VH-VL binders against Uncharacterized protein AF_1118. Designs and how they scored, part 43

Target 1, 158 residues: Uncharacterized protein AF_1118, of Archaeoglobus fulgidus (o29147)
Amino acid sequence: EDFSMDAEQLAVVLLKNTISNLEMSNKFVEILDNSGSDSVYQNLWGVIYGALAVMAVNNEVTTALLDEVSKSQELSSKVGDAINSLGENSTVVFGDVNGSKGLTLILRKESEVLQNGSYPYSDNETLSEAYARVVAEFTSRSVDFIVKLFSKIDEAWV
Short names: E, the ipSAE of ESMFold2; O, the ipSAE of OpenDDE; V2, 0.75 times the mean of E and O plus 0.25 times the DockQ between their complexes.

## First folded at step 21 (VH-VL; framework fv_rolinsatamab)

Design Z1 (from Y5 with heavy chain T57K, light chain Y50K T53S Q55E; at its last look DockQ between E and O 0.06; V2 from the best seeds 0.00; counts 0 for: pae O 12.6 > 2, placed apart)
Fold by ESMFold2, look of step 21:
Parts: structure tokens; C-alpha cells; sequence
Structure Z1 (fold): chain C 158 residues (1-158), chain A 122 residues (1-122), chain B 107 residues (1-107)
């Protein structure tokens, strides 16, 4: 059905989603800490290494593909046309400094919604209250997570 | 405690309309969406639509879009579902149910009304 | 619309039995399944949301599993109070859709 929204409604929904994503991130750290496995942080370094190796291989493939595109006028023109189209529509997509359109309009509306102090999040909290809580929790847990992750770095490589 | 209390049973003739109310208490009415779900006798559940009270915006299952109207009265914390052009197959228990309003992934119903039986008979 | 095909339609089991209920989605829905219990004459009651998250006050004998299209609700040791009909619901996409239900009877 028609789920279109004006900019203020979209800002409210995006703020709720942002708060929810930070809550999920905080819960993920709690799950890792409650897993009962001291090795989980050591194994995360293995996952990080694997992801970097995949990216390196993808870079080699991407370079080979870009070389072939650079040799073809037809393919180069298609890439150029796509870039020009995005550039010519950049203000529609990203907006302007006054926040009158595009993404900057949504960001301005989010700021206005948070400053209102009355928009609801849950039975017990407004959006402003929930956002402040989740940011404080996220900051604290992110520091704790990074400390735990790097405390295991020299144990991950043996 | 969140509580959803619905209006009483209705007996209707084919071709008429019914309007079911759902009064919310114990929660924050404007923080959530209110959905309507029906259950024909001995059958499963069918989602009709939802309304978000703070926006006054309703969204409908396409099956019901031309016959269902969802409204709210924020001053009384009451949601309404009106179904027009009733047929015998519309005989069902109609529930209001509370959910959140995200784009995806969190549209499950944590609180339900007691149900309102609507019987359509000639 | 995403169809939720629930099986079996009914099961008769003894107290203490393990009961397994399956839902299949016609399209991938990640982990966005919720499960409800409905006793005769009553409204549905939420048991599990977001796959594996129990609603408060739900006994630990209820669990679920699955991702993508195949999802399972398990009652590890059936109790007399578990006589009810169970429904799955996808909450990935609109319209929201439910499985056809599974009636669990105690013998």
C-alpha cells in the first residue's frame, strides 16, 4: 500500500530506526560478553583478517575490470553517463546547505524533532530521552568493546 | 499495564457497514501503531491494516483498501475500524492489536483487544 | 504477498512430548517471524519475536529456530496448559501475513 511520508514523518521513522540499531548494537556486545567463550574476541580477529583478504582479492578483480572498461569507449561512456546523471541530480538527492531538499532536509527535520522533546519513542520515553540514553550506552559499550578486542590482539595471531 | 478494550458484538445485514472501537489504556497511545486483524470462525488470522495515531496515517491490506477505513480519536485514546459493503464471508472476530511502526522487522503485536464478533447474516 | 505455510495443521501429543511446528515463507524474510499462542475463546498471545526473543513471562520450553524461509517453533516438554492453536507471522513486509495455524491437542 501507500507508505509514502512527508519529511517530518520520515525523520521520526529514521530516528526510531537509528535508536533501534544502536540498541541492537549494544545487545550484540552483551551477547558476546555473555557467550561464555573467552576465545570469541580472538576469533573476531580471524574474521577481520578474512574480510581484509577478500577485499584484497576484490581489488585485484576490480582493477582488471576497470582496465577493460578504460579500453572500451562504449563501457567508458556508460560509466561516464551514470556519474554525470548522479552529479546533475546531486542537489535533488543530497540537498543544500539550508536543508530545503534532499538528505539535508531530512537531517534538519531530525534535529527539529529531537529539539521538540515531545515526540514519543516508547511507553516510557520520548525520542529525545531514548536517543540520549542509547548514545550514552553506545559510547560506553563501544569503548569497552574496543578495549576487549585489542586486549586480545596478540593472542589472535599464534 | 497496557489494555485494549473493544466494543461489543454486532449482527449485520449484507451490504451494510460496521464500526468497531478499540480503547487503549495503561500505555502511551501515540507511541505505537494500531492494527486490525480478523479471524473467521475456525480459521486463521488476516491483517486488515494499521493506523499511526501521531500521524493520523492509515495503511491497508490491498484486499480491504476499498472497504476498510481506520481512524483514531487521540483525545479518548480510541481506534476505530469501519468495514463497508459487508458480505457473509466477513463474519469473523475482529481484533485490534498494538505494534511499533518501523519500515520492516518489528511489526509484531504485543497487545491485543478481546475481539469483537461481527456476524453478517440475511 | 508473502505466504506462510504452516504445518502440521494439528497434532495430538502427550504431556512431556516434544512438539515441533514448521512455517515456510514463500520468499526470504530474514529472521522476521513472530509466534503466537491462542487458547479457545481468547485473543492471540505473543510468544516469540525476531526469532529467538521470548516475550516476558513465556516459559523457556518454548524456542524457535530458522532464518530465510524455514522456521520452527519447538515446545521441548509439552505441558497441559500448552493446549492451544499456534500461529506464525512474518513481519518482514506488508501486508503482514500469518500461517494457517497448528492445533496442539493433549492426549
Amino acid sequence: as target 1 above (158 residues)
Amino acid sequence: EVQLVQSGAEVKKPGSSVKVSCKASGGRFSSYAMSWVRQAPGQGLEWIGRIIPIFGKANYNQKFKDRATLTVDKSTSTAYMELSSLRSEDTAVYYCARSDYYWSGRNYFDYWGQGTLVTVSS
Amino acid sequence: DIQMTQSPSSVSASVGDRVTITCKASQGISSYVAWYQQKPGKSPKLLIYKASSLESGVPSRFSDSGSGTDFTLTISSLQPEDFATYFCQQHNSYPLTFGGGTKVEIK
Scores: ipSAE 0.013, ipTM 0.636, lowest interface PAE 7.1, mean pLDDT 82
Fold by OpenDDE, look of step 21:
Structure Z1 (fold): chain C 158 residues (1-158), chain A 122 residues (1-122), chain B 107 residues (1-107)
Amino acid sequence: as target 1 above (158 residues)
Amino acid sequence: EVQLVQSGAEVKKPGSSVKVSCKASGGRFSSYAMSWVRQAPGQGLEWIGRIIPIFGKANYNQKFKDRATLTVDKSTSTAYMELSSLRSEDTAVYYCARSDYYWSGRNYFDYWGQGTLVTVSS
Amino acid sequence: DIQMTQSPSSVSASVGDRVTITCKASQGISSYVAWYQQKPGKSPKLLIYKASSLESGVPSRFSDSGSGTDFTLTISSLQPEDFATYFCQQHNSYPLTFGGGTKVEIK
């Protein structure tokens, strides 16, 4: 087991949770629309599948899921499409530190609602901004991790 | 500004345990990983392990896996390292050091504690 | 584990000198090397890291180069405040490992 796997798995879990929470928001739909993808739902599920696969890495269930994804061109393509979509539209999807767009905008709202933050990361941002930024980064990292994981699986299975 | 403040020097006998604390301030404690690195007198640096506060799980250098225990108290933004079965070779300055937690490429240490000298002698 | 072999272990130099420190990894680590400066009785200070540029506040006389297995830290013109011990660190894979250090001393 890779040393960084747990951290990245956490990021994936956070992505999943964030996506799930954001999916409950009308604003999330806008984010997806702004991603420029015509198959946003499919891509979203691709990311979710990837997240599930990554989550499965630490146990037999996750391993089984990972294997299933790796053996399925359809699922792999969905993950790939999601990654490509998010990668090509990272600013739109993830937003910026100011929380003016993408997930960061939603996260600012979520942070405001949840009020689960501790303290700001820097003097130049509010707690909500810091939260949004961190979660957005986690999301980004999750996607990046999925790319790396996918590449590794591809090397193993193709 | 991010600061890591560690507990004071320790003098321990062989076979005993030591627990060093590292309190973080000026940043989001749960947004980074906390590693522990030690340095024997006049020697290089040795990575002991890391813990990701938000996740709560620690990873260890195999060398220390059976003796080191990393924990955190998120409520106080404090990381702890406990090292058991101390031996003279464990005499060193122990540092907590903050890093990102991600795949390869992000595991450099941008902030360090001031260090805690742990002396193990009979 | 990846071993980082740092050389020289010590170097005597004068102010204004060019100082080069090398670090050799036991296997390919891409460009994932960080460099630290440590002064006596102080904690290591991050100088350079990859994903990376110089740490904020680090003078331009410090530079790094290398990829794969061979890495170098260069001080183009040594200043009085640069006398210290320098360490390389690979952050390519776990366990994280450091070089043995290079003490830059006054000639």
Scores: ipSAE 0.000, ipTM 0.586, lowest interface PAE 12.6, mean pLDDT 75
ESMFold2 (binder alone), look of step 21: mean pLDDT 88; pTM 0.923

Design Z2 (from Y5 with heavy chain T57K; at its last look DockQ between E and O 0.03; V2 from the best seeds 0.00; counts 0 for: pae E 17.3 > 2, off the site)
Fold by OpenDDE, look of step 21:
Structure Z2 (fold): chain C 158 residues (1-158), chain A 122 residues (1-122), chain B 107 residues (1-107)
Amino acid sequence: as target 1 above (158 residues)
Amino acid sequence: EVQLVQSGAEVKKPGSSVKVSCKASGGRFSSYAMSWVRQAPGQGLEWIGRIIPIFGKANYNQKFKDRATLTVDKSTSTAYMELSSLRSEDTAVYYCARSDYYWSGRNYFDYWGQGTLVTVSS
Amino acid sequence: DIQMTQSPSSVSASVGDRVTITCKASQGISSYVAWYQQKPGKSPKLLIYYASTLQSGVPSRFSDSGSGTDFTLTISSLQPEDFATYFCQQHNSYPLTFGGGTKVEIK
């Protein structure tokens, strides 16, 4: 990666790399289509920032990026808007227990594709399991990250 | 069809521990979270905790945090709940219940086990 | 914790009756309410969840309304198979909590 890139550019590169590694690229487009929202960009950035949160646990570069985002009112505001959009459209975006829409649908469909063979991703998991793990962690940590950034907005505007 | 099959009824003495199992079939075990909910005789439902099998992360009701342990065996698609330091008040039917594990708003339960009666008596 | 206060605790009704069950949350939970039906000796069955979404296979006579703190489950025309206990549940935040239940029994 070129660390001379700004936070947004770097975020996109990192996310694309992760998505590519798990063959998730086309599925993300489907997620955005399923959102039914005109705020696709906002939702996408919400996802991007969430992904960064997950990556932040793994390396200092990502941590530095997150710090940059957290210190930017503009970027925080964008994340805040994404939170609102995601909150208002949570069922469409994240899906339901039936896996009929959103991320849950994508997860299940992608898992089926990845399960066509026994592919060890790590010592203890297949590619399908790794995919599910990353998605689960992404979702869980993304929410926390986004909420934290939202809180930062409140502080920044005081 | 998704099925959750739990282990049989248990009779325990106060101070002992119980471990209930919940075997899932007909679905993708790793694609859902498993919660445990109990119901005392003639009473309402009480959420104990949730575990996400794919990475083994568990969340607990604070009330049970020190006594409940949730685990999974992915190879057998089985979830376990162990409750220690049992008391008479723990007498209840214990259910495993499936939910999503994304947004917090997805914690509703579309499939339930048949329930396991745990009786605690001296 | 969010308390879910359900009322009434029991209701006697006849086939064909309109039955209404209410659930009040101790704080705002948006539309994150689920409703379950439980028959004696059986596990709860999901009826409705977030934003009045009807679970697949559930009859249309079941509906709910409300947002924020006050929620209502309605059975438009009670059928013989509907005599059971009903529970509300908030799925807004942890810890997940349920209402006390409403037993719908035959008059």
Scores: ipSAE 0.011, ipTM 0.598, lowest interface PAE 9.4, mean pLDDT 77
Fold by ESMFold2, look of step 21:
Structure Z2 (fold): chain C 158 residues (1-158), chain A 122 residues (1-122), chain B 107 residues (1-107)
Amino acid sequence: as target 1 above (158 residues)
Amino acid sequence: EVQLVQSGAEVKKPGSSVKVSCKASGGRFSSYAMSWVRQAPGQGLEWIGRIIPIFGKANYNQKFKDRATLTVDKSTSTAYMELSSLRSEDTAVYYCARSDYYWSGRNYFDYWGQGTLVTVSS
Amino acid sequence: DIQMTQSPSSVSASVGDRVTITCKASQGISSYVAWYQQKPGKSPKLLIYYASTLQSGVPSRFSDSGSGTDFTLTISSLQPEDFATYFCQQHNSYPLTFGGGTKVEIK
């Protein structure tokens, strides 16, 4: 009768989040196309969104969960506390204006590469290896976010 | 269909400047890079530089970096190339040309403007 | 700068002939070569990029080969509309550079 989230439940939540984030990624691509933004980013955006999507809260999965939870006032209060805690990590996931972390870091590095800018390479590193390193670094930070997210959910359910 | 239409021929005196326009239609203007390439009469092709509209940043051939300025106006889907301190050697047909811009391997030109003859004479 | 040395500078050929044009880069450029056709008074037209990919609408009689520094454009059976000047271009590094051109004349 424990409301804790086991590994299978976490996997289902992450799968549905991934599906919803892929749909959101398509919407972002459409916004970029309509705004006159560079369509070159579509391939790289797909990779970046894929890495971030596992670690992000999205509206559709959240809405489905909230709909079932809303049938219980006790659970509604616990979910509300968890949602408030998610806001504390928004800078970790999305980053800041200067592109020092999160999604904005990846966008800054991508724009530097596209402008033939000063993309820092390690001495024996190819461009592809440098790009893979940046993606891996960003993914690692996203894992930290999701661990904190589900730790807060566990706290709300106990 | 993608179309690049350039401004008309110009006759200039040495020491002056010229600004050539290139209006894009049928595509997403800011989604691509715009380069400028010139061809003196009976001669080969020479790359001047390129501009990436989303960033407004240009890369120039070292030969032209002191005299060439590339700009864009997204609201009119128009790219501009300005060449200052004109000399008689600058007499050429100037082309705008579109490319994709992922990595170095995408800097080939799939669409070209009709060309603008710039004649520099006293 | 990467110099692109194109040869021959001109070639006279008959309809139906096979025509071969070469470009040599001053250093390795992998397969980042594009080929253009330019008819008198007209702007260049892209034929081939990445050393093997035909642009849409380009006849299959156009092909290329090569990698590294030596590249070849071949017209397998010359047609009357193929009279033009042909340019190679490296797109490996800045500044972007073109070969000097090869004028194909029908004799």
Scores: ipSAE 0.000, ipTM 0.468, lowest interface PAE 17.3, mean pLDDT 68
ESMFold2 (binder alone), look of step 21: mean pLDDT 89; pTM 0.930

Design Z3 (from Y5 with heavy chain T57R, light chain Y50K T53S Q55E N92D; at its last look DockQ between E and O 0.05; V2 from the best seeds 0.00; counts 0 for: pae E 15.8 > 2, off the site)
Fold by OpenDDE, look of step 21:
Structure Z3 (fold): chain C 158 residues (1-158), chain A 122 residues (1-122), chain B 107 residues (1-107)
Amino acid sequence: as target 1 above (158 residues)
Amino acid sequence: EVQLVQSGAEVKKPGSSVKVSCKASGGRFSSYAMSWVRQAPGQGLEWIGRIIPIFGRANYNQKFKDRATLTVDKSTSTAYMELSSLRSEDTAVYYCARSDYYWSGRNYFDYWGQGTLVTVSS
Amino acid sequence: DIQMTQSPSSVSASVGDRVTITCKASQGISSYVAWYQQKPGKSPKLLIYKASSLESGVPSRFSDSGSGTDFTLTISSLQPEDFATYFCQQHDSYPLTFGGGTKVEIK
């Protein structure tokens, strides 16, 4: 399975709200708390947003489009500017380990609501396990895409 | 407290296979990754591979990709490493070691099993 | 693969001595290096990692530094319990690789 498939799978879970937002938020908070570094927030959210972005254009055109972008210094630069802007504002946008800012604040608040009970996602896994599985799967398979994308950005600025 | 308890020492002949187990307790087995690392007598540490239990996918050192198989039993919180086509050079203490499975930065090992000596000799 | 060249392979020291162990990566590493302590007949134990919550339990005499390709572990004042073998490990890329180890033994 390629990145697009994995991203689509993740996006389906997220967009269809198969896993409740609250349950997911709880797991996000757990992950962020364990990270111990704000850089992980950027990476994690970057992957998630990447997955959603890929899903939005996830067809045969997507690959062609990405290839076209990668071959264009101008287009790569535009993408890079957007990513860099997010990166430079990562704490404000994504938050911090304390959940005091950005998305982490929202997630933490939602997590507080979820503190009671567990929800079975399937017969063989909980929501937390399902979330972790999807995140792990996507992360594992999306690394090359992210690295390559950022690599092209760097080249665009040279 | 997190504990990783491995199976006992093994003595094997060349060409045979060995399967080592690692039972985890005191933590969430599904929240972490399990790696296997071996250490030949008096030598350094060599990473064999990693498996993420909840995902079931394993990553291997290319050196072992064709001979090592990592599996897990989530119901018993046990990880397994099977190494086939054993040779004398495979004689080593094999460790299971826990890490997280986060992207880029947490592939260090905070808990280790006690090790399993695998001796390969004719 | 990223090769971690650890030096020295062994060092004889006395209690109270300053001991420095070096790991050189074959290429630039963007992440921190993990350090492990291993005593004879025992499993490696995570000693230091910048992002590890376990670092708070490490005696202050242990410190790590470095970036790029050069990383160091320093024991400012060697204690009797510090005689062991130490390993560095990179987790910047797969396959994960370790240094060859440094045995700190009694002079």
Scores: ipSAE 0.005, ipTM 0.588, lowest interface PAE 12.3, mean pLDDT 76
Fold by ESMFold2, look of step 21:
Parts: structure tokens; C-alpha cells; sequence
Structure Z3 (fold): chain C 158 residues (1-158), chain A 122 residues (1-122), chain B 107 residues (1-107)
């Protein structure tokens, strides 16, 4: 099927997806708070530490692979060609300051959609109102989350 | 208050078509999906398809894909369902029903039209 | 297509009784089940969405439970206005599909 999506349609989809992701983040923090136990934050640190350990191993693997790339003229040339291609097509990819194409077009349309009022998030909220609400909630919950997490790090080492 | 008002009952002959309208008020028409669901007399519910007015694109249950056409008129906040090649088995109450349109687990129907009885008989 | 097998097809109960209705999905749908109440001659009305999230104005005597494939709707203390037909609906994937319905009747 021949799908085309104008910039306004894409902006609406991206804004609703962003709002939903922020709402999920706040719900996650609320679930942790409602668990009724500070030990959940200690156990969550164990999960976070495991993820950090995996990333450290992945970084070591990536470094070894980059070392092999640096030894190969052929592979280094392919990487260089990709960088040059992106730079030579940067206006197509990223756009211009007027927001007439590329990523800047989408960002301009997001701003227009937020002010439009024709694209509600729900019966009780416009996209602008919902976005303002979730940004405020996300900021508050993020601060609460990091304060609780860091306060419990020493308790996780019991 | 959100309200979905459907066109009146229709009696049709086999082989003909029917077009049911669903006018939305009290909410933002373009920001939701409109689905069509039917219920044969004394039977359960069957989803026909949905249309998203902001995109003007419809998705259909494969069972109805060759006979159903969903359209919208954004200027009047009205959705339409046309069903062609009618058979006696198509006798049912046809509902329009509203939902959110992205897959974040919101494909449930919070508002329903009053229903339109379509009777297919000779 | 995900089949929703709803049981029982009917139940006779008295005011004050506890009523339990089950739906089984033919494959996992996580918690994406909605429940509807339909009275004779009326359109369906949303009761619960996304499992355990009550719609506004729905009495707390309605609850559901389950995850994966097996789901239940419970009416903890049946009231006169609760005699109706109840439907489950999966909203995990298209086509959206409904259970066959459960008619709750006066004993």
C-alpha cells in the first residue's frame, strides 16, 4: 500500500507517542511508590547495576571491534564514506532554519500542532495541555525517583 | 458530552447496498478512530473496521474487506459505513463506536452510537 | 484472529449474589481486555478497560482480574441494575474481537 504522511500527521503521531511514553514513565514511578516497601528501590538498583555491567561488557566488545576497523583501510574508508555522505546530504536529513524540510520541518509542525487545538489528546485535554501536564509530572517524578534511588544505594549493599 | 447519532433503520433487498451515517458531537472528531461494529439479532458483537478521520485511512476486518467502505466527512463530523452485496445474514444492528487510534492499548470503545437496524429481506 | 471464548453463556442470580464471568483468549493478549455491559435495546457501555481500570462512573463492585489468556469479570454484590448481557473484548491486535456474551438474569 502507498502510505504517505504529511508533516502535521507525523507531528501528531510523534507528540501522542511522546506523551504516552512520559505517562508510562510516571506510572512506573507511581508503581514503585505504591509498592509499600523501600526494598523495591534496593532491588531495582540490582537491576540497574546488571544493565550497567552488560553495557560495560558491550563497550569492551565495541572497542575491540573499532580497533580492528582502524587496522583495515577498507573498513576505515567505508566509515569515512558514510560520514561524508551524511554531511553532503545534511540539509536533506536535518533541514534548514526555516523548517522547510528534514527534521526541522517536523519540529516546526510539532510546535504548530501544539498551538492548533484541532488535535486533542483526549476529550478533556488538547495536545498542548496534555504535554504540559506530562512534562511537569515527569520532571517532578524524575526528581523524586533519583532522590529515592540514591538514598537507597547504601541500603542495597547490606 | 460526546454523542454519536446514527441514521435511521433501513430495509434492503438482497444484493443491494446500505450506507449508514454516524454524526459525532461534543468531542474532537478528528482525534479519534471511528469503528463500526454489528450485532445480529440475539447475537454477539462483530468488528467491521475503523477509520481515522485525521488520516482518512481505513482498516477492515478481512471478512468485510471486499464489501465494506468506511469514509468520513470532516466538515460535518460524520462517519459513514457502506456495505454492499447484502445478504440476509447481514441483518443486524450496526453501531459506530469511538476509540483512540494508536496501539498503546487504547483500542476499546468509550462511546457508541444508538445503533442502526439494517434488515435484509425480499 | 484472536478468539475470545466467554463463559457461561447465561447465569441466573439474585440481588446480592457474587457473579463471575470468564473470557479465554486463543493467544496471549497481556492485559488488553475491555468489558462491556449491554441492556436490552441499548448500546454496549464500557465498564473496564486495560484490565482493572474502571471507566468513570462505574461502581466499585465491578472488578476484573487475569493476564495472558484467562480473564474474569466479577460483580461482588449484584444490584437490580446489573441484570444485563456482558461482553469481553480484546484490544491487543486487529481484528478486534469480542466474546460471545454472558446474560445475567434474575433467578
Amino acid sequence: as target 1 above (158 residues)
Amino acid sequence: EVQLVQSGAEVKKPGSSVKVSCKASGGRFSSYAMSWVRQAPGQGLEWIGRIIPIFGRANYNQKFKDRATLTVDKSTSTAYMELSSLRSEDTAVYYCARSDYYWSGRNYFDYWGQGTLVTVSS
Amino acid sequence: DIQMTQSPSSVSASVGDRVTITCKASQGISSYVAWYQQKPGKSPKLLIYKASSLESGVPSRFSDSGSGTDFTLTISSLQPEDFATYFCQQHDSYPLTFGGGTKVEIK
Scores: ipSAE 0.000, ipTM 0.497, lowest interface PAE 15.8, mean pLDDT 78
ESMFold2 (binder alone), look of step 21: mean pLDDT 88; pTM 0.924

Design Z4 (from Y5 with heavy chain S35H T57K N59K, light chain Y50K T53S Q55E N92D; at its last look DockQ between E and O 0.05; V2 from the best seeds 0.00; counts 0 for: pae O 14.0 > 2, off the site)
Fold by OpenDDE, look of step 21:
Structure Z4 (fold): chain C 158 residues (1-158), chain A 122 residues (1-122), chain B 107 residues (1-107)
Amino acid sequence: as target 1 above (158 residues)
Amino acid sequence: EVQLVQSGAEVKKPGSSVKVSCKASGGRFSSYAMHWVRQAPGQGLEWIGRIIPIFGKAKYNQKFKDRATLTVDKSTSTAYMELSSLRSEDTAVYYCARSDYYWSGRNYFDYWGQGTLVTVSS
Amino acid sequence: DIQMTQSPSSVSASVGDRVTITCKASQGISSYVAWYQQKPGKSPKLLIYKASSLESGVPSRFSDSGSGTDFTLTISSLQPEDFATYFCQQHDSYPLTFGGGTKVEIK
C-alpha cells in the first residue's frame, strides 16, 4: 500500500520527528489538550502507538507490533486513551477542512518541512516524507484501527 | 482564492495518449489531494483517481488503473493526468478537482478546474 | 463499488416550486453525501455538505438530509438561478462515485 512501512522504521521516523521537530510535538500536545486528555505524555504516546498499530495492520510487521500492544496492559491503556479521545473528539484530533486543528494542522506544518527536508531516510524518501506518510496512514485508517484496537482491549482486559 | 487552470482541449485518435495539466494557485498545493473526474457528453461524473502532491502517491479507480497515470510537479504546482490507449468512449470533459487533505477523509471537491475536453475520434 | 442511484433523472418545475432529489446508495454510507450544482458549460460546484465550510454560503432554500442509503436534496422554493443539474457524491469508500445527476429544468 501507498503508506506502508514496517514497524521499526515507523518507530524510528516518529521518534526522530518527535525529538527533532519540537513544533510538531507541541502541536500534538495542543491536540491532546484539546481532546480533554489529562495526561499529555500518556496521550502523546498513545497516539504514537496508535499510529504504529495502524501501520502494523498493513503488513506482518505491523501486525506483530499491534499484537505486542494488545498484550500489554500499559500500552493498551495508553493507546486506548488516545483512541477514546479520537472517538470523542474527531474534529479536534483529525482536523477540519481549513486545516486549523488536529492532524490537518500538523500536516500543514509537515508540508512545509517536507519542502525543506533533504536528507534521505530510505533509498526513495526523506525522513519528512516518511513521517508524513505515517501520519497520513494513521489518519486514513484511524477509524478502523479504533474499532479493531478497542475490540482487542476488551478481549484482553474485560 | 484557489484556482485550478487546466490545459486546452485535445483531439486524439484511438490508441493514442493524452496528457492534461492542471495548475493550482492561491493555496497550498502540496497539502491537498488533487482528483481527476471526467464527464462524457450529457452524462454523469466519473472519478478517475487522485494524487497526493506531498507524496506523489496516486490512487486510481480500478477502471483506469492500467491506462491512467497521475503525476505532479510541485515546483510549478501543476498536476497531470495522462490517459493512454484512448478509445472513443474516453471522449469527455476531464476535470481536476481539489479535496481537503486526504487524511481528513473529506474526499469531496471544493474547487474545480474549468475542464478539458478530450475528443477521441478516427 | 458503491453505486449512487439518483432520481429523478430530470424534473420540470416552476419558480417557487419545491424540488426534491433523491440519491440511493447501493450500501450503507457512514458519512454524509456531497451535492454539486452544475450549469451548462460549467464545471460542477460544491453546493452542500454537512461538513463543508462552504455550507454557510448556500441559500437557505437548499437543504440536505438522509443517512444510511437514502439521501435527499431539497430546494424549498425554486429560484431562476437554480435551474441546473445536480449530482450527489459519496466519499465513504473508494472509488469515489457520483449519482447520475438530476436536471432541473423550466416547466
Scores: ipSAE 0.000, ipTM 0.567, lowest interface PAE 14.0, mean pLDDT 75
Fold by ESMFold2, look of step 21:
Formats: structure tokens, C-alpha cells, sequence
Structure Z4 (fold): chain C 158 residues (1-158), chain A 122 residues (1-122), chain B 107 residues (1-107)
């Protein structure tokens, strides 16, 4: 029961896990792209690639999304309903706007860790370098995927 | 290219202390956790604890928590293990070993030092 | 603490034999087991780091199986360089714990 990890240590560990998950997701997309006839690509895109993109955690995108959710009464209600099913106070889980507790604290700490640029990821990379690499790869592969998909969609002339 | 080089063998009297060093090269020292594992003659392996250089904080096997101290000097890429109040059953080869530090105890050791024999005798 | 019970403590075998070594965890550890080879007077060497994942440079004659609590290391065709002591290790939770070892000896 003795937990020795503070919010900064937790942020570093979560970033390492997030980077590793994105590396796995990028490798899976590589395998799908390389396995493939256009039929395989087309059949799987809307389910597999979309699911992997949604499952990938990006603290910058997540922060922006939470800001937009907090400004919409309809979306805030849906988030509140989800929290009630967990039986937890929403501030305990999601935190406050200044990032002093909950998920918003973790997201703020992750941003601070990435800004620092000195935390290691592996023998050859810092967290900042690895994060930039996996985001660039993910973005590039997503663009390639979208271009290929739209290049094969029949579209009627106006 | 990754290498862990430990200090030499030591002979100690009961009740004394020993401090074993482990110098890392060929990798980024702060990217990994450094563990200490011992092996009594003709016996199995026993985990003592680990230190994460970036945080400077150690976690210990409860068996050793009152006698073991793990430290690190990042400027020399060197980890240290000190074991106090030595007894004859502490006679063993002491290894440093490197692992990743994921969220759980998912630590397996991809590189090991050569070992340091510590002999505790009257 | 998770106890790793390894058997047998030793096995006498000839070159070409199939050798199996088992480890049983006292609690479920999913697939978080590692296997090490240790030759006399040397440090342990990692063989398998997550059930079914060989460390680079490890011959394909080494494999493992199992999940949950029961795990097996198999050497499909024993070679002269494989005579050593083998250890399992759980890496699911602290404290990290090892099996008692299995010495593979020349028959």
C-alpha cells in the first residue's frame, strides 16, 4: 500500500506508456498498409484505423477536447452521465480548469514534462524527441491513409 | 555496446558494511532502472531492490529495507548498493542489472554486470 | 509476494534431447514471465522477456508456453552450449521473484 509516485513521476510513466502505445498503433498501420490489396485496405479502414486513432492518447488533443466539452451543455451532460455510472465525483476523475487535480492535473504535468525536453525515453531519445517522432509518423500515415481512401471513392460530377 | 562494470570482490567481517559500484556505459543512464540481485553460492537469485536514476528514488525488497541503500551518481553513470550489518548468509555474488520502468513490476533484465563476490567471514 | 516454484531442480540430458522446465506462480501473472540462462561463473543471460517473445540473438530452439500461473520453457533439440542453469522470473509486480533454478547437465 505505500505509493511512492507523485504527479510528475506518474506523468513520465504515462507518457512512456502513451508513446509505446502509439508506436504499436503505428506498426499495426504499417502492417495493414503493407499487407494489402486495396480491398483489404478499404474493408478495414473505417473500423480498425479509426479505432486505433481514437484509442491513441494525445495529451494536446485530449486537452482541447475537454475544453470544448466543458463549453457545451449537451456534451457536458453526456460526460456527467458516464461519470455517474462509475459512481465517482467528476472533479475527482476529470479535475478542474486549472489542472490542480484529476485528469487535467495529469494532462498539465504531461505538457510540462514534454516542454522540459530533458526526460529520457530510451537510450537514444528523450520523451520530447520520441513524442515528436511518433506524432509525426502517426500524422503522416493518417494523411497517406486518407489520401488513398479518397483516391478510390467514386464521386459523381455535379 | 551497453556494459555494466562492477567493483571488485570484497571480504568483510560480520557486522560491517559493503558498498558495491556498478558503472554503466554504452546507453543513456537515466533511461532505465538499475536493479540489484544477489546469488548465494550454489543457490538461486534474490532481488534486493532498484533505483530509477531520473527520480533518484529506490524501491526495496522488504527483506532488505532496513539494511540496503541504493544510490546513484548520474555524473559518472554509476549506481551503488550498500548493505550494512553483514552476516555470514550475506555471502553471495551481487549483480547489478538494467530494466525498463513501466507502470507495473514489468522489469526483466536485458543487461547484467559481471558480478561482485562479497564474502562475509570471521 | 509471488512465489515462483520451478521444477525440476535438475535434469540430465544428451545432445539432441528435448528438455522442458516448468514454473508455477503462486498468483496469476498473466504472461509476465522471463527466462534466463546462466553458465557456471557467468552472469544470467535473458532468453525470453514476455511469454512468447525471444530476446534478439536467442536461438529458435528456445520457446515457452503458458499464461496465468503455469509456464514452461522448452529446448527443442539440446545443443552442447545449452548445458547451464535456467531461471524463471515474474515481472508482474514487486518484489521481483525468481524460480529456484533448473540445472541441465550432461548425461
Amino acid sequence: as target 1 above (158 residues)
Amino acid sequence: EVQLVQSGAEVKKPGSSVKVSCKASGGRFSSYAMHWVRQAPGQGLEWIGRIIPIFGKAKYNQKFKDRATLTVDKSTSTAYMELSSLRSEDTAVYYCARSDYYWSGRNYFDYWGQGTLVTVSS
Amino acid sequence: DIQMTQSPSSVSASVGDRVTITCKASQGISSYVAWYQQKPGKSPKLLIYKASSLESGVPSRFSDSGSGTDFTLTISSLQPEDFATYFCQQHDSYPLTFGGGTKVEIK
Scores: ipSAE 0.000, ipTM 0.535, lowest interface PAE 12.2, mean pLDDT 73
ESMFold2 (binder alone), look of step 21: mean pLDDT 88; pTM 0.924

